# Miniprotein binders against q56419, part 2

Target 1, 326 residues: q56419
Amino acid sequence: MEGRTLEEVQEEVFKRHGVLVPKKELEDLAKALEEAGLLLTEKVEARLKEEEEKLKRERPMRLAGLSYPEGEREARAFLEAFRASYPGEGEEARVLLMPHLEPSRVPEVYGAALAALEKTPPPERIYLVGVAHRPLKEKAAALPVPFQTPFGPALPDLPALQALDALLPFELFNTPLAFREEHSLELPLFFLKGRFPEARVLPLLVARRSPELGEALKVVLRDFPGLLVLAVDLSHVGPRFGDTPLTRTLAEEARRRDLGFLERLAEGEPEAALAFLGANPTRIDGVEVVASLLPLLRERKGKVLAHRLDLEAPTLSAVGAGTLVL

## First folded at step 4 (miniprotein)

Design fi5
Fold by ESMFold2-Fast, scan of step 7:
Structure fi5 (fold): chain B 326 residues (1-326), chain A 96 residues (1-96)
Amino acid sequence: as target 1 above (326 residues)
Amino acid sequence: SDVEQVLRELIELSRRGDFEKMKEVAKKLVEVAKKENDPEAAFEALIMLGDIYRELGDPETAIKYYWEALEIAALMNDFQRILTAWDRIERAQEML
């Protein structure tokens, strides 16, 4: 399944939990599901093929009417309300780190990002780097099609995407289905398209550390200058993320961990930021993104504009979110 | 679609913190997702339902929902979701 052997699945489980799942158990489960779900499996396969074909033309909105308004007028008012939630001024950004968490949970953090975008000259293109929440065939992927938004389609920068693809040791356009439902791109894109309607986009997902992606992007950005956006959430703590229930002490530790990470990035020391996390264990979903983009983050000084640790009721869990300009 | 409408209701209820209503709507989402052949929505709804029951101190019921999610993930050939569901099962079992 998915080109993975049972040995590979067993190894991944062992790395996460220190427990080996017997192959016999996995084989028995697969057989039982095959016997019970033959018709459902065939229908699911047919649907996945259909969705993959649709993604060759465009990426439709998935969160419109849920996380943001569907209509352009209502979407504009919604975006302006988020800006109003942040009382401070922004700073000009060459690199912007912003969250992809549900916006209504951290309005001040998205407001800070909007404030930074107000101070930033309109870019010709945006390099939008998110976190893959679905498996990718390679370490990273892109989808070179228009992404629909309430403000109109965000058009792909095809020359820049092709230049990037040519420099990578793997095919960049390798997993279209991973983009079907991907909030780490869709939610930041809503705000970015609202502020920079003319900018083209390179929608990029990182699943695993790819230093070659960072090196290639450094070259491409020289020829195709633009705004680099890291769409990254910070600490994930509590039972929803396989952790103990959130306590005041654990929340304070997560906040200090998030801020320590962001402050080291703001000093232009991304290796120190990663080392800090290694010394202070955490579950930050953007680690693989930062590790991939090291060449673009070194010696860039900036400022943390906002940070919040948002409590997720009813699970006694929390997710950290922040805005950083470099 | 019906899935989209139920998801909107569930998101709104989560903002209000209504546990009992969330359980009811999450169960409805599972049924609608299965009827519409939406395995992704069914998986997410089952994980959420399991998490709610686990937080309410009913890990046995949570495990039943997590196993159903695992079955759906296996049908999707989605190893990342298989591991997520299995992870949840192991954590709930530790609470017994």
Scores: ipSAE 0.000, ipTM 0.221, lowest interface PAE 11.7, mean pLDDT 81

Design ga19
Fold by OpenDDE base, second read of step 5:
Structure ga19 (fold): chain B 326 residues (1-326), chain A 104 residues (1-104)
Amino acid sequence: as target 1 above (326 residues)
Amino acid sequence: SPIEEAKRLIEEAIRLAQEGREEEALEKLKEAIKILIENGASPEEVAEIAFRAAMELVRRGAPPELILRLVKEVARAAEEAGASPETVQKIAIEAYDRIREEVG
């Protein structure tokens, strides 16, 4: 809490958890934390250090039993149900843009991703690029450890990760704690591991646009071919994100932004996609990821398979999700 | 001369790497690079010297993992010498590509 106002903390909790904590409860908590402060700081630091040491070995599931089933049999049935929610056929993907939103909110969008994966030959490795919802030390990061899934561990491609690190002007293996609860990797990875059990994974997070990442990955993908996956959401509109409650006009603008972004990507014009968004007034989540991967997205023609703007009724807010193949 | 000292350290790094003492080899290379930078070597000159050292290690059967670490050290040295991130990355990619072409 050092340096943040209670209002900023309230806003952050609301943005993260969708819960408006009363200011009085935050004041009471702040006071309790001040009174307990030294012991809590030491305990928190010790716990964070322990969690960091664990992350040197593996990344455990955090959303198993919440967002997806923990058991393998139930997890397979979950995949089949999501695939069934999309009535169309997929296309072969060299690049897959898919959501990382709670799967139950946009089942047909995940179903479209599964449809694309059905038409995609099993890759040797998957470059999984998510969005950092926590600060990173650098613009991007990787965690070179097994990620647990109901289908067994997703094993890292260490040689490809080492090559990527060598070609970046910063340390790739930074901020391991940012991966601990990052759903932008965990949720897509469930679907990817379920479809491609033998694929190795490069779990990557982007916090800020890194042109260097795209240039490095272009070289690495030449020598270490694989499926590139952009795990990104689209527009974030409504009170949770600082807007008025969702209206027809706001929803139409969010859809226009989402589809205009995806269509320009499908035409192989990622710079035009970014330019179309401008200041990104509807807060498309994937902007920094796309801006980092421009060399890999240029001139690739593809298809938008699905899009949804999903209403979160309790907050009168909405989040856009899409599936794009290139 | 500082250049001769750097060369001696690189030769020692090569010997250490041949003995499987990779961490010590990298430390010697870092020391050599530091000497070059302190004596006014450009990022490009440092990169070229480090590349030549890397290639010699490759020719002597250094594992691919060591090669990538060497490329990273070359890039780091360029950064320490005041190269921009863009220049550092270009140097790293060039070094990587040249090494891959020779080993492949």
Scores: ipSAE 0.543, ipTM 0.804, lowest interface PAE 0.8, mean pLDDT 89
Fold by ESMFold2-Fast, scan of step 4:
Structure ga19 (fold): chain B 326 residues (1-326), chain A 104 residues (1-104)
Amino acid sequence: as target 1 above (326 residues)
Amino acid sequence: SPIEEAKRLIEEAIRLAQEGREEEALEKLKEAIKILIENGASPEEVAEIAFRAAMELVRRGAPPELILRLVKEVARAAEEAGASPETVQKIAIEAYDRIREEVG
């Protein structure tokens, strides 16, 4: 029993049940619980090894039937509905920043991304950079397997992934299990695969600032040109994220923070964008991705196509989302 | 001396590569790189050695995957010998760029 003595447990049992449990009986119970915990740990480890082994072959859909339709026809109609949610025209993207939060929360923002992809020539490959929501063994990771989608599997660009791995001072293929349940890749990939069904993908996760990832990607993109996609959400405000309950003033501050960040990226000034976030840069989950990819974002001018601060009323919290083309 | 041993290992690696013994060539090359890093070799010097080994493998028809593996294994050997992440990446990028310029 971690953090509790047997005598403390004995006193608690006596207080609640009016029965003094002998120390030997408590010791036997503690040992049985520890042994049960070890058996559960062994079963969990065995399941994780099985899942890791399966991930060596493919990455299955996890959010089909929840965040997007399972069937190809229904998925196509869903994608078209999102495009229709954005009334504007897109702009051609060499670099696309798009969200990864639940699409139904910000349909016009995903619609803006689709509009940009509509104006973009089909790339041979997509560098899809998301945010790790589970720990990675290194600052960044990739999974070099087909990712299943309702539009068929998104195939990995193995030569480009191998080149990227060769240019990194760590093992790129280091945490397969982190990809098992990762919406920052799965949700953008649904839209990207629907628009560019023939493009191969480099599915990348950033957990911590990796300037070496940006340096390596700059070299790899020269030899393996493609579309760079930053799948990141913006401001996270309110009690769910350690802040006070959302007010109109705090919501307006978050919107100005998001837009100021995006506009500085659109000016080709990613360092200024990071500096603009001030004391709470970690409230934007894309900060580690942008900080890692600085060499790819400097001096690239573009346009903010959409922005939304989506209210999560039950928690008085909000998450920002935007679409930026560079 | 350690430097003489490293030079001998590099010569042996090149010979093994010329004979089509790629795995043995990589092992000798990695041993040499560790010695060189431990004795203060520059990233440029290590990249040059990796480049020369890679060119022998290319001459014998080695696929791009083996060449990328060579770059990674050389960088990994440098890391195991105590090179900083910055130095490890510099070795890899310099070797890759030299190989790419020569092969096209």
Scores: ipSAE 0.725, ipTM 0.913, lowest interface PAE 1.6, mean pLDDT 89

Design v1_24
Fold by ESMFold2-Fast, scan of step 4:
Structure v1_24 (fold): chain B 326 residues (1-326), chain A 108 residues (1-108)
Amino acid sequence: as target 1 above (326 residues)
Amino acid sequence: GDLIERLEELAEEVIRYLKEHGEEDLARYIEELIKWIIEALKDGDTEEAILILTFLAEYVAEVLHRLGAPEELVKKVFELIKEVAEALGMSPEQIEEIEREFREAIER
């Protein structure tokens, strides 16, 4: 009964129900509620401990049967259907920016990413950088375990992850639970593992800009070359994100900001891309990732292969998605 | 010409129903979405017109279902949307998806 006296509770019950409840009965009820709350807290803590222990061994699929098929054959057909949704050819990527939005919402954008992967030589490893949707203890984190996919487990590149950890001013393996349900890694990984089944992965999450991560990655990539993937969505507009319902003006603003951001990245000018967004009024979640990876993006010219604004009628909102090769 | 008239007829039917049920903010919003489709058509942007019509159709189906709109009104609104969709060259698959949304609105 934190913040309330028994007298106050007794008065409230009398006022609402016309019954004067003896203080002893209110004390007994308060104790029962307190005991129930304590038991619920203990169960939650026990479950979190269990999940954390499981994550020390592997990261299971969470979106299989929802965002992609569980079976390998069905998953392969699903991936090929996305490739078919993009009528263009890809280009070789050293750096790939792709979305982590639900794939069925923007199939042509994922198809463009697949087209780029077709033109890209198989990498020994993929640096997969997503956006943390849950708090991290540090600015960035990694989980050094196999990630399950319908195409088999995506194995961690332990030597490269250890090299990265050694160069950072914080513990890289700091928030395992943040990876339990993280679609910004799981959804791109489905496509990446399908195309590069032998590649090892560095699954990285960024919560806040970390220039030290970009500096460390520049060093690690020299000794452990691989494909850099930025798994980021673009503008987030509408009531689901704190705006008014989607209008033509808001949609045009979102597209203008998405394309202006991507085009400046394609010119090898990531600082100009960030400056163009200013205060990020349409909430491009890629900002923190790009700001962290500046040393890896400077002077790399490339091409925007696709861009779509996905409209969500139930929420009157929209999310931008794009594919960029550098 | 004809397409704009159909969109105006669609607006009139939905907006009248929403206003009769005290949903004036929703009525204004639907009117704004229909104007967006009309403006896209005037700009020759058929892709945008299709995108916003699809968005509008899904939202209108949900709103009419939530408010318990009569079956006859739901059917009339779908037929107006279908005529616009066909005139814009929407695929049979896209039109079938819109029809599914309106069938679900009727079934409750």
Scores: ipSAE 0.730, ipTM 0.896, lowest interface PAE 1.1, mean pLDDT 90

## First folded at step 7 (miniprotein)

Design h5
Fold by ESMFold2-Fast, scan of step 9:
Parts: sequence; structure tokens; C-alpha cells
Structure h5 (fold): chain B 326 residues (1-326), chain A 108 residues (1-108)
Amino acid sequence: as target 1 above (326 residues)
Amino acid sequence: GDLIERLEELAEEVIRYLKEHGEEELARFIEEQIKDIIEALKSGDTESAIHILTELAETVARVLHRLGAPEELVQKVAILIYDVARALGMSPEQIYEIAKRFARAIER
């Protein structure tokens, strides 16, 4: 409706439906919406400014007491339980793909990630790449502050973040507020900090394909070696995601697409993984992350440790989750 | 009278469109919800009507978008939702919330 005049709206309704809507009624509705927007904008802007100032110092926990325990002792027990949910042994990871879905829904998948982390030497830093669930001013962003966890604050690797920022054609620290409520970073970070309490973190969000991010990261990783973590979920199917209620056929298609994507990544063929998905009809949210990180994923072979398509019964919907070591 | 008549007429059009595209169960669900809104409007149960309208508006927008419905039908639905919200005495903030939810649904 942006840019449409009231006269244009009135004219269209008359032409299509033979009804002349009084201009006064359209004007009153437009004013009500504009006034609501102004009042909401003033309240939201004031609140956002306060939150933005807080984010200059630290990123607080948002999901403590909901998705994971607040206390360190309880958090340690929680990690043990998740690790125990996976009966296998992990493999050393140079690159780890893990989910950001609610952990309690896919404990075996997070357990597989924990198993891989147990086999991995402690890194000095973790490049944690999640998916932006809120708009970013640029294709990607980072927040250079401590992220609070039950295991203490995950400290930012400021030299590595600054090196990355210098190589990018856009400002890396461009959308602090996008990090206020971002489970694609918070949930994987809980597990990563529990396993590697001394590691510094580069918390990165991808909103849109950024090949320049992958190219810059390849350079930064040479000077600042560390563990690369892709925190992505797989298929999203069912009414919650604008789809039909979950059927056996749709579930089988989602599993096939999830596994085909992961298996091609495991062969070191990320372009083949993207091509396999085509139009991405089951909505794998890792596509933009993988497309951005191609230089870091090519010719790197590995193994799929776990996969699950988890049913959300009340909505007849499902989300795929997997753990891949490269 | 006029608003209820318009709601019934557009409901018939939406339900027909859904049935023509194989969405028999969704058509029945929407028909039931519209009857509940009409009953609430007639009885003055504004709170129940507001709750049903808010959830229904988002659901209808998602379904029409998924089926690739004509823009003319989507526009008629949007205009009627705003008219019903206003008739229910919804605040400008509540109307803006419905408008945002509807817009997000038709864009995805």
C-alpha cells in the first residue's frame, strides 16, 4: 500500500467491485493506521535505543530457564544428558554443522555435536555462523561483545573480528539489535562454551548470500586459526511454514532433501549440495550460509553423524536437524 | 447489517476458491470461524470476535498466498479485515498489528 493514494484505492475498488467506498472512510482508516504506527514507532524507538546501548557492553542470555538451565551445575548436567542421548563416538571437526532448533526436540543431534567437540582439540577461537531471523542492514553482521552463558561470558575475539571487518566491503558491526533475540547463535553457543570454556568467539549472522564473507573468512582463518561452526536447521515443512499438514510423503521428501544436502557437503561438494536443493522447496535455512562459505567448504570431506526430522504435533509441522563434521 | 452481509459474501468467495483448489478441510474451518465472528458481532462479544479475527486474518492470508490467489481477491480480503476490525472498536495499535501480520503472511 506504500505509495498508493486514497483516490487510487477508491478507484480500484469501484472498478473491480462496483462499490464506491467513501473517501472519508479510507482517510479515517489511513489516519488510524498512521497514528498507530507513529505511537508504536515512538515506543519501539525508545525501547530499541535502550537495548542498543545495553548491547554495546554485553549480550545477555534470553533463553536461560527456557531452552537450557540458568545455573552452571544444572547446565553441566544438561550437557551430560544430551551427550548421553547419542550412542556413538564423535570425529574431530575442522568444520562443524549443528542445529539451532530447540535442543529438547532433537537431543541425539546435539549429542552428536557434543561427541564431535569431545574429539576436537580445544580451539583458541570459534567462528560461529548463524542465520539472521531479523533483517540486517548488510548481508552479514557480527556483535563484538561478551555473550553471557551459564558457563560464564563467551568473550569476543576482537583482533580477529577487526581483521574480518577490514577485509569486507561493508561494515561488519552494522545491526546490533539483530543479536538481541537470536537463537541461531545463543543455542549452539551454550553447547560450544560448555565444551570449550576458554575459546573466544566470532558471533556472525548471515541474512543473504555473501561470497565476500567466505573469501574474507578464508584469509582471517590463516592468521587466526579456529573452529568453524555453521549453526543451521534443515527442512521446514507443514502449516507453521505456509505448507500443507505434514504427510508421510512430505516427511519423506524433507528427509531425502536434508540427507542429500548433508551428504554432498560431506563429500566436499558444497555447490552440488546447493544444486541438489534447486528451489529449496522444503526451506532448508542453511542455504545462504553454505552459499556464503563456499571457499571454506570445498574439497573438505567428512561425515554425517546424526539427522532427525522432528514433528511438532500441534501444528502438524516438522523441522529437520543434523550434525555434520568436515 | 451491511458489514455482516459483506463478510458473508466475501466468505462465500474465499470458501469457493479454496474448494476449487482442493482445500475442503480449510474451507470448512474458515466457514466455522466466520460464523463465530458473525455470532460475536451480533451478540456484542467484542473480545472473542477480536481474538478470532486476528488469528483468522493471518491464516487466510497464508493460504491465499500459498495457492497463488489473484491480487484482487487478496485486496478484498485485506479491506474487509480492516473494516471488521474498525467495527469491533479495535484500537489503532491493534488494527496496525493485524495489518502487519496480514502483510507478512502475503509476502511469504
Scores: ipSAE 0.000, ipTM 0.110, lowest interface PAE 21.7, mean pLDDT 82

Design m25
Fold by ESMFold2, look of step 8:
Structure m25 (fold): chain B 326 residues (1-326), chain A 84 residues (1-84)
Amino acid sequence: as target 1 above (326 residues)
Amino acid sequence: GSEDLERELEQAIREAEELAKQVEEHEKAGRVDEAIEAYYKLAKELARISELARRLGDEELFRRAWEEAIKAYDRARELLEKTK
């Protein structure tokens, strides 16, 4: 009952259908529906709790056979094919920005990331910072467990994660279920683990800008040096994202926003990059991550290696992806 | 509102003071592992104090509490290096 009394419902049914349903029968029906809804809710909650407990031990592959091959041999061939899709050479990265968009949509952008990794000395650990697509209990979160890949498990850097948690004003390990289907970590991790099989990982998600995360990471990276990876997409434009159908003008604006953002980051000017976007009219995905990590991006110059605004023809929409080394 | 933040700040300060006593006791007793853990907990409470102060507009406490959080963290790291 949507705020109506049972008497009002009874009167409405009689008025519309000429049938007087006794108040007791309506009460019994309402109780039965409520109980059935509670039982369904209990089943869902019990399953989610069980999944949550499993995620406290490991994070299984969810995109094997869908976005990348399930078998190790095929996965290595897949990795090399992506490298081959980018004909250029990379540069050493201390910070790497790479996408989390479906790899087949932007092969040369992932290939550029692989080219950068080729020039990057194997790090002891990787700070992998993705975008939370499910709500987090806090602004940011981590999941300190092995993440499965076709190349073996990506092991967590537990000492670095503990140190990071100690410098945050909230519990870092706060939303295990948000990691269950989080492709912004799984897709980049496939490429990173394939190139750096011995590196440990700090799998991090940002839901909302967290300047305290960046300040804490600045301290932690001093003691636990490693590769910082921003696993973010760029513009999201077109009807799928609330715009008019994709036009040449909208696509050109999205591309200009993407490149202007990346180029300002490449000049070591992350605040200018954010200011350039203003209200973020093309919905660049990376804004909250960059805004969290300002202390790690300032004064760090580098180069944009690749960019694509990938068309989704059926939806007349597009998503931007880029590769930036700093 | 800010009344809730002020209560939370007062709680965090009390917890930090208790942790500061614990680290002193652990170090005096030579309980190095417990001291490390207590220093990490102290750093976290000081980071919490810093963030609450920022939200309340207390810029001086925000800056000072963060500096103290780093000091507590550094002490934990220092002790960990000694036990390698």
Scores: ipSAE 0.859, ipTM 0.956, lowest interface PAE 0.5, mean pLDDT 92
Fold by OpenDDE base, fold request of step 15:
Structure m25 (fold): chain B 326 residues (1-326), chain A 84 residues (1-84)
Amino acid sequence: as target 1 above (326 residues)
Amino acid sequence: GSEDLERELEQAIREAEELAKQVEEHEKAGRVDEAIEAYYKLAKELARISELARRLGDEELFRRAWEEAIKAYDRARELLEKTK
């Protein structure tokens, strides 16, 4: 390691490639390298390069067997169980805001999304806009490859992706490694592909607010109509996120912000929704996505179908999740 | 800094001008596929001009470049539809 710590290597790799390599993986690599006489950084880079080359062909499942079943039959049963967890009826969605949180934490919120999808005619394409939890080279990115699901591959809409790229001031197809482990796309896509097996997908990540993305998408949607999905979580509060353990006051504030955000979106006032959050002290995850999609959210009225603030008991932290149709 | 943005803007304008010539040449020659590609490239470069202009505070160029980007895009789409 030429005097560098594993943490320093992890940070360097993260900075360079936008991938957080687990320390254990680095330890295993370091051990393997000690045996091979190679530098940890070189091997990590070589591995990442190989992964990047693989991502030119497809995005494999990363959470199959963990967050959702790998097998199709079991996956269908999973969808049905999640749908059953929401007792209400959905509404037709032109825009769907849904979570990307671990499904088991907020089953009824995903159930509400499924309920909405039941009332939604099968779209030709789905614009799936997730949150980049890893750095992107640009404000937003797309991965124009099949995403594997238990229901078969979600195929990219290449013509629509090309059209979108043509209207962006940056290269849309950037930072493929950021998609490798990005759950904000994988988890929602499971539900979307299960419901709409024939829909093409535009898998998009937003790292930072890009008004240009919303304007470009507005034009593209004219020629390439489809379902817009915002795969976003809401408040993140507690020790995992730098707060004190969850208290009644903190939970009430998180709920207030989550619901106030969603309600303003439901009223067709996305700017008011953002303004309501101010400095976003409860760390609503979807802020940058919403801020990027303002032209598509304005004047659209809808309904909040579900909301939950889910406690992660081991960390005394909580994450908000919601389902909104527009 | 602003100087770097201005330089990038100047370069983007030059690139857009070249792409516009290429578009014209392809259209005149009946090279429809090449024209479509060139229009998409032109749209992207115009979008880049628009964003650079915005960052520089040139609201007129920002708007104009974006409008031209949409026109280039629309022309590409028109040609694509005709080739189906």
Scores: ipSAE 0.831, ipTM 0.946, lowest interface PAE 0.4, mean pLDDT 92
Fold by OpenDDE base, fold request of step 15:
Structure m25 (fold): chain B 326 residues (1-326), chain A 84 residues (1-84)
Amino acid sequence: as target 1 above (326 residues)
Amino acid sequence: GSEDLERELEQAIREAEELAKQVEEHEKAGRVDEAIEAYYKLAKELARISELARRLGDEELFRRAWEEAIKAYDRARELLEKTK
């Protein structure tokens, strides 16, 4: 490590490869390297290269046994419990906005999503659009491989992905390593695959607003109909995000922004939703996704099924989550 | 800068023109799979032209290139459906 901290190595790897290597993994590597006399960075890079090659075949579960059960039986019980946490009924969704936050933090919000999915005819394919929490080479990306779930692999819709790529001004299949640990896809996909086991998936990430993505998807959806899912969180407030500890005032502002955003989306006015946020001082996570999908959200009326601002007590921070059907 | 975008646009136009010729050659030769692939490539290049035009403030080229991208895409889809 030549005097560098594990955090510095983590940052360097993140900057170079767009991957946040867990500190524990770095610790394990460091121990192994003390024995081998190799630089931690070189070993990490070699490992990442191996993982990138694996991602050409499949995307393994990263959060199984942590955020959701690994076993299918237990996973089904998990789904049922989450559905039970939402006392209401859902509505049919053509577009579903749902969270990607740790499920245990907002069970009723995921429950609302499940309720909506109960009223939704099984789609042939799911366009799953998540948020890139890691840098992408392009504004958006896709990973055209099976995503592992406790319910079996979510298979990619290769023809639809190819069609989408053909209408984008950039290479859609970029930055595979950004998908390795991206929870914004993995967590929603658990629920989606559990409900629609036969649906193919288009796993998409948005890093920056791409209006061209929405226009391309609008054309593709004509020929490849399916359920559009926006896997996004809402406000991020508190010390983890550069604010003071959560106060009533800060929480009220976060809720106001979250609900005001969702309500305008529910009215079919996505531009008004974005305009309402302005500079987005409460850091609504899904703004770049919504900004990319405007053509698909316009004039669609729907309903907000659930919302929660969840406190992370150890950091006195909070994250908003919501479920919206259109 | 703008000069770089203009160069990229010129290159993209040249590539699209070449792809259009390839499409024509493949269709005339009855090479359907190659024609489909070339149409998808053409659509992508036209989409690139459209985006470059937008960035340069050429609204007319932006619109026209996108319309042509959709046409190329639609032609690829038409050929694909006929091969099923």
Scores: ipSAE 0.829, ipTM 0.946, lowest interface PAE 0.4, mean pLDDT 92
Fold by OpenDDE base, fold request of step 15:
Structure m25 (fold): chain B 326 residues (1-326), chain A 84 residues (1-84)
Amino acid sequence: as target 1 above (326 residues)
Amino acid sequence: GSEDLERELEQAIREAEELAKQVEEHEKAGRVDEAIEAYYKLAKELARISELARRLGDEELFRRAWEEAIKAYDRARELLEKTK
């Protein structure tokens, strides 16, 4: 009972209500609450188990009707509007870095990604590497099931996923519940599936840097060519992330870090990009993903298409987002 | 600690040796699907050996185990392509 003794509770009730509750009744109540808590825990566990079993078949949409339209027609109009928000032309991507932030916050950054995808021949498969915002059992994970989208299910490439698992020193197919609410895959996948409806997908999450993932993927990409997508955000600054409210100085530092990171990636120097961040004081989200994919990013030159540091006014915090093609 | 990693490495080596025998048995018997599966398992175990070796600072074993993992993987892929 939140660190209070039964005697303290008895005294509090007496002070508040003028009733002396017998200690035995309080003991019985505490036991009943404990039993109820156990029952609640069992119910929660049973529900989680059921959801885990469902995730063996498919990953349903969680953000449909919230972050993007549920209906296909409306979803297509949504894509067109986002594309229109970016006035430039894209470039062909072999590697695409794009955000996973709420689309409405950074429409032109997603628009830049769509512009790049317009110049990209339809891939047979997409390696979609997101950030795990929930703990994983291993450094990285995959969910080898269809992901629902307004454009139909994004189907997994099971042969390529099996090949990838075979070259990893850990079980790739771990922590299915981490995928249930993971927006770092769902949001980018909306745009990717909308542009490439026939592409198979390898939905991957990275929780911690896994150099072995990059080496394994390098081998797998030889036999299973496809588009590599890094679904990552950039700086996270302000009170939500442990800083003071956003100031001009803090925003300038966040932008400097974001752009300096992206530019070094665009030069084909991913190690230099990581080194530039050092301790990552502005909390660039994608560092563990980039650190895992170094073998695939080396010597690839590209272009930064868009960047934004978006203010979340209610919290006086900001998140960086960017689009990079390689 | 290092002792735990060494134990894991020893176990992984034993598992890889057993998988290598299984691969040989399946190939000799013409059990192609079973051989493919065993090769993928062998590749994974060799990748585990490689990572454990890296963590223990055995750079030679790290490299060698990874090269063998790729070979096992390539053999699985070769057999799979011949069945299509």
Scores: ipSAE 0.829, ipTM 0.945, lowest interface PAE 0.4, mean pLDDT 92

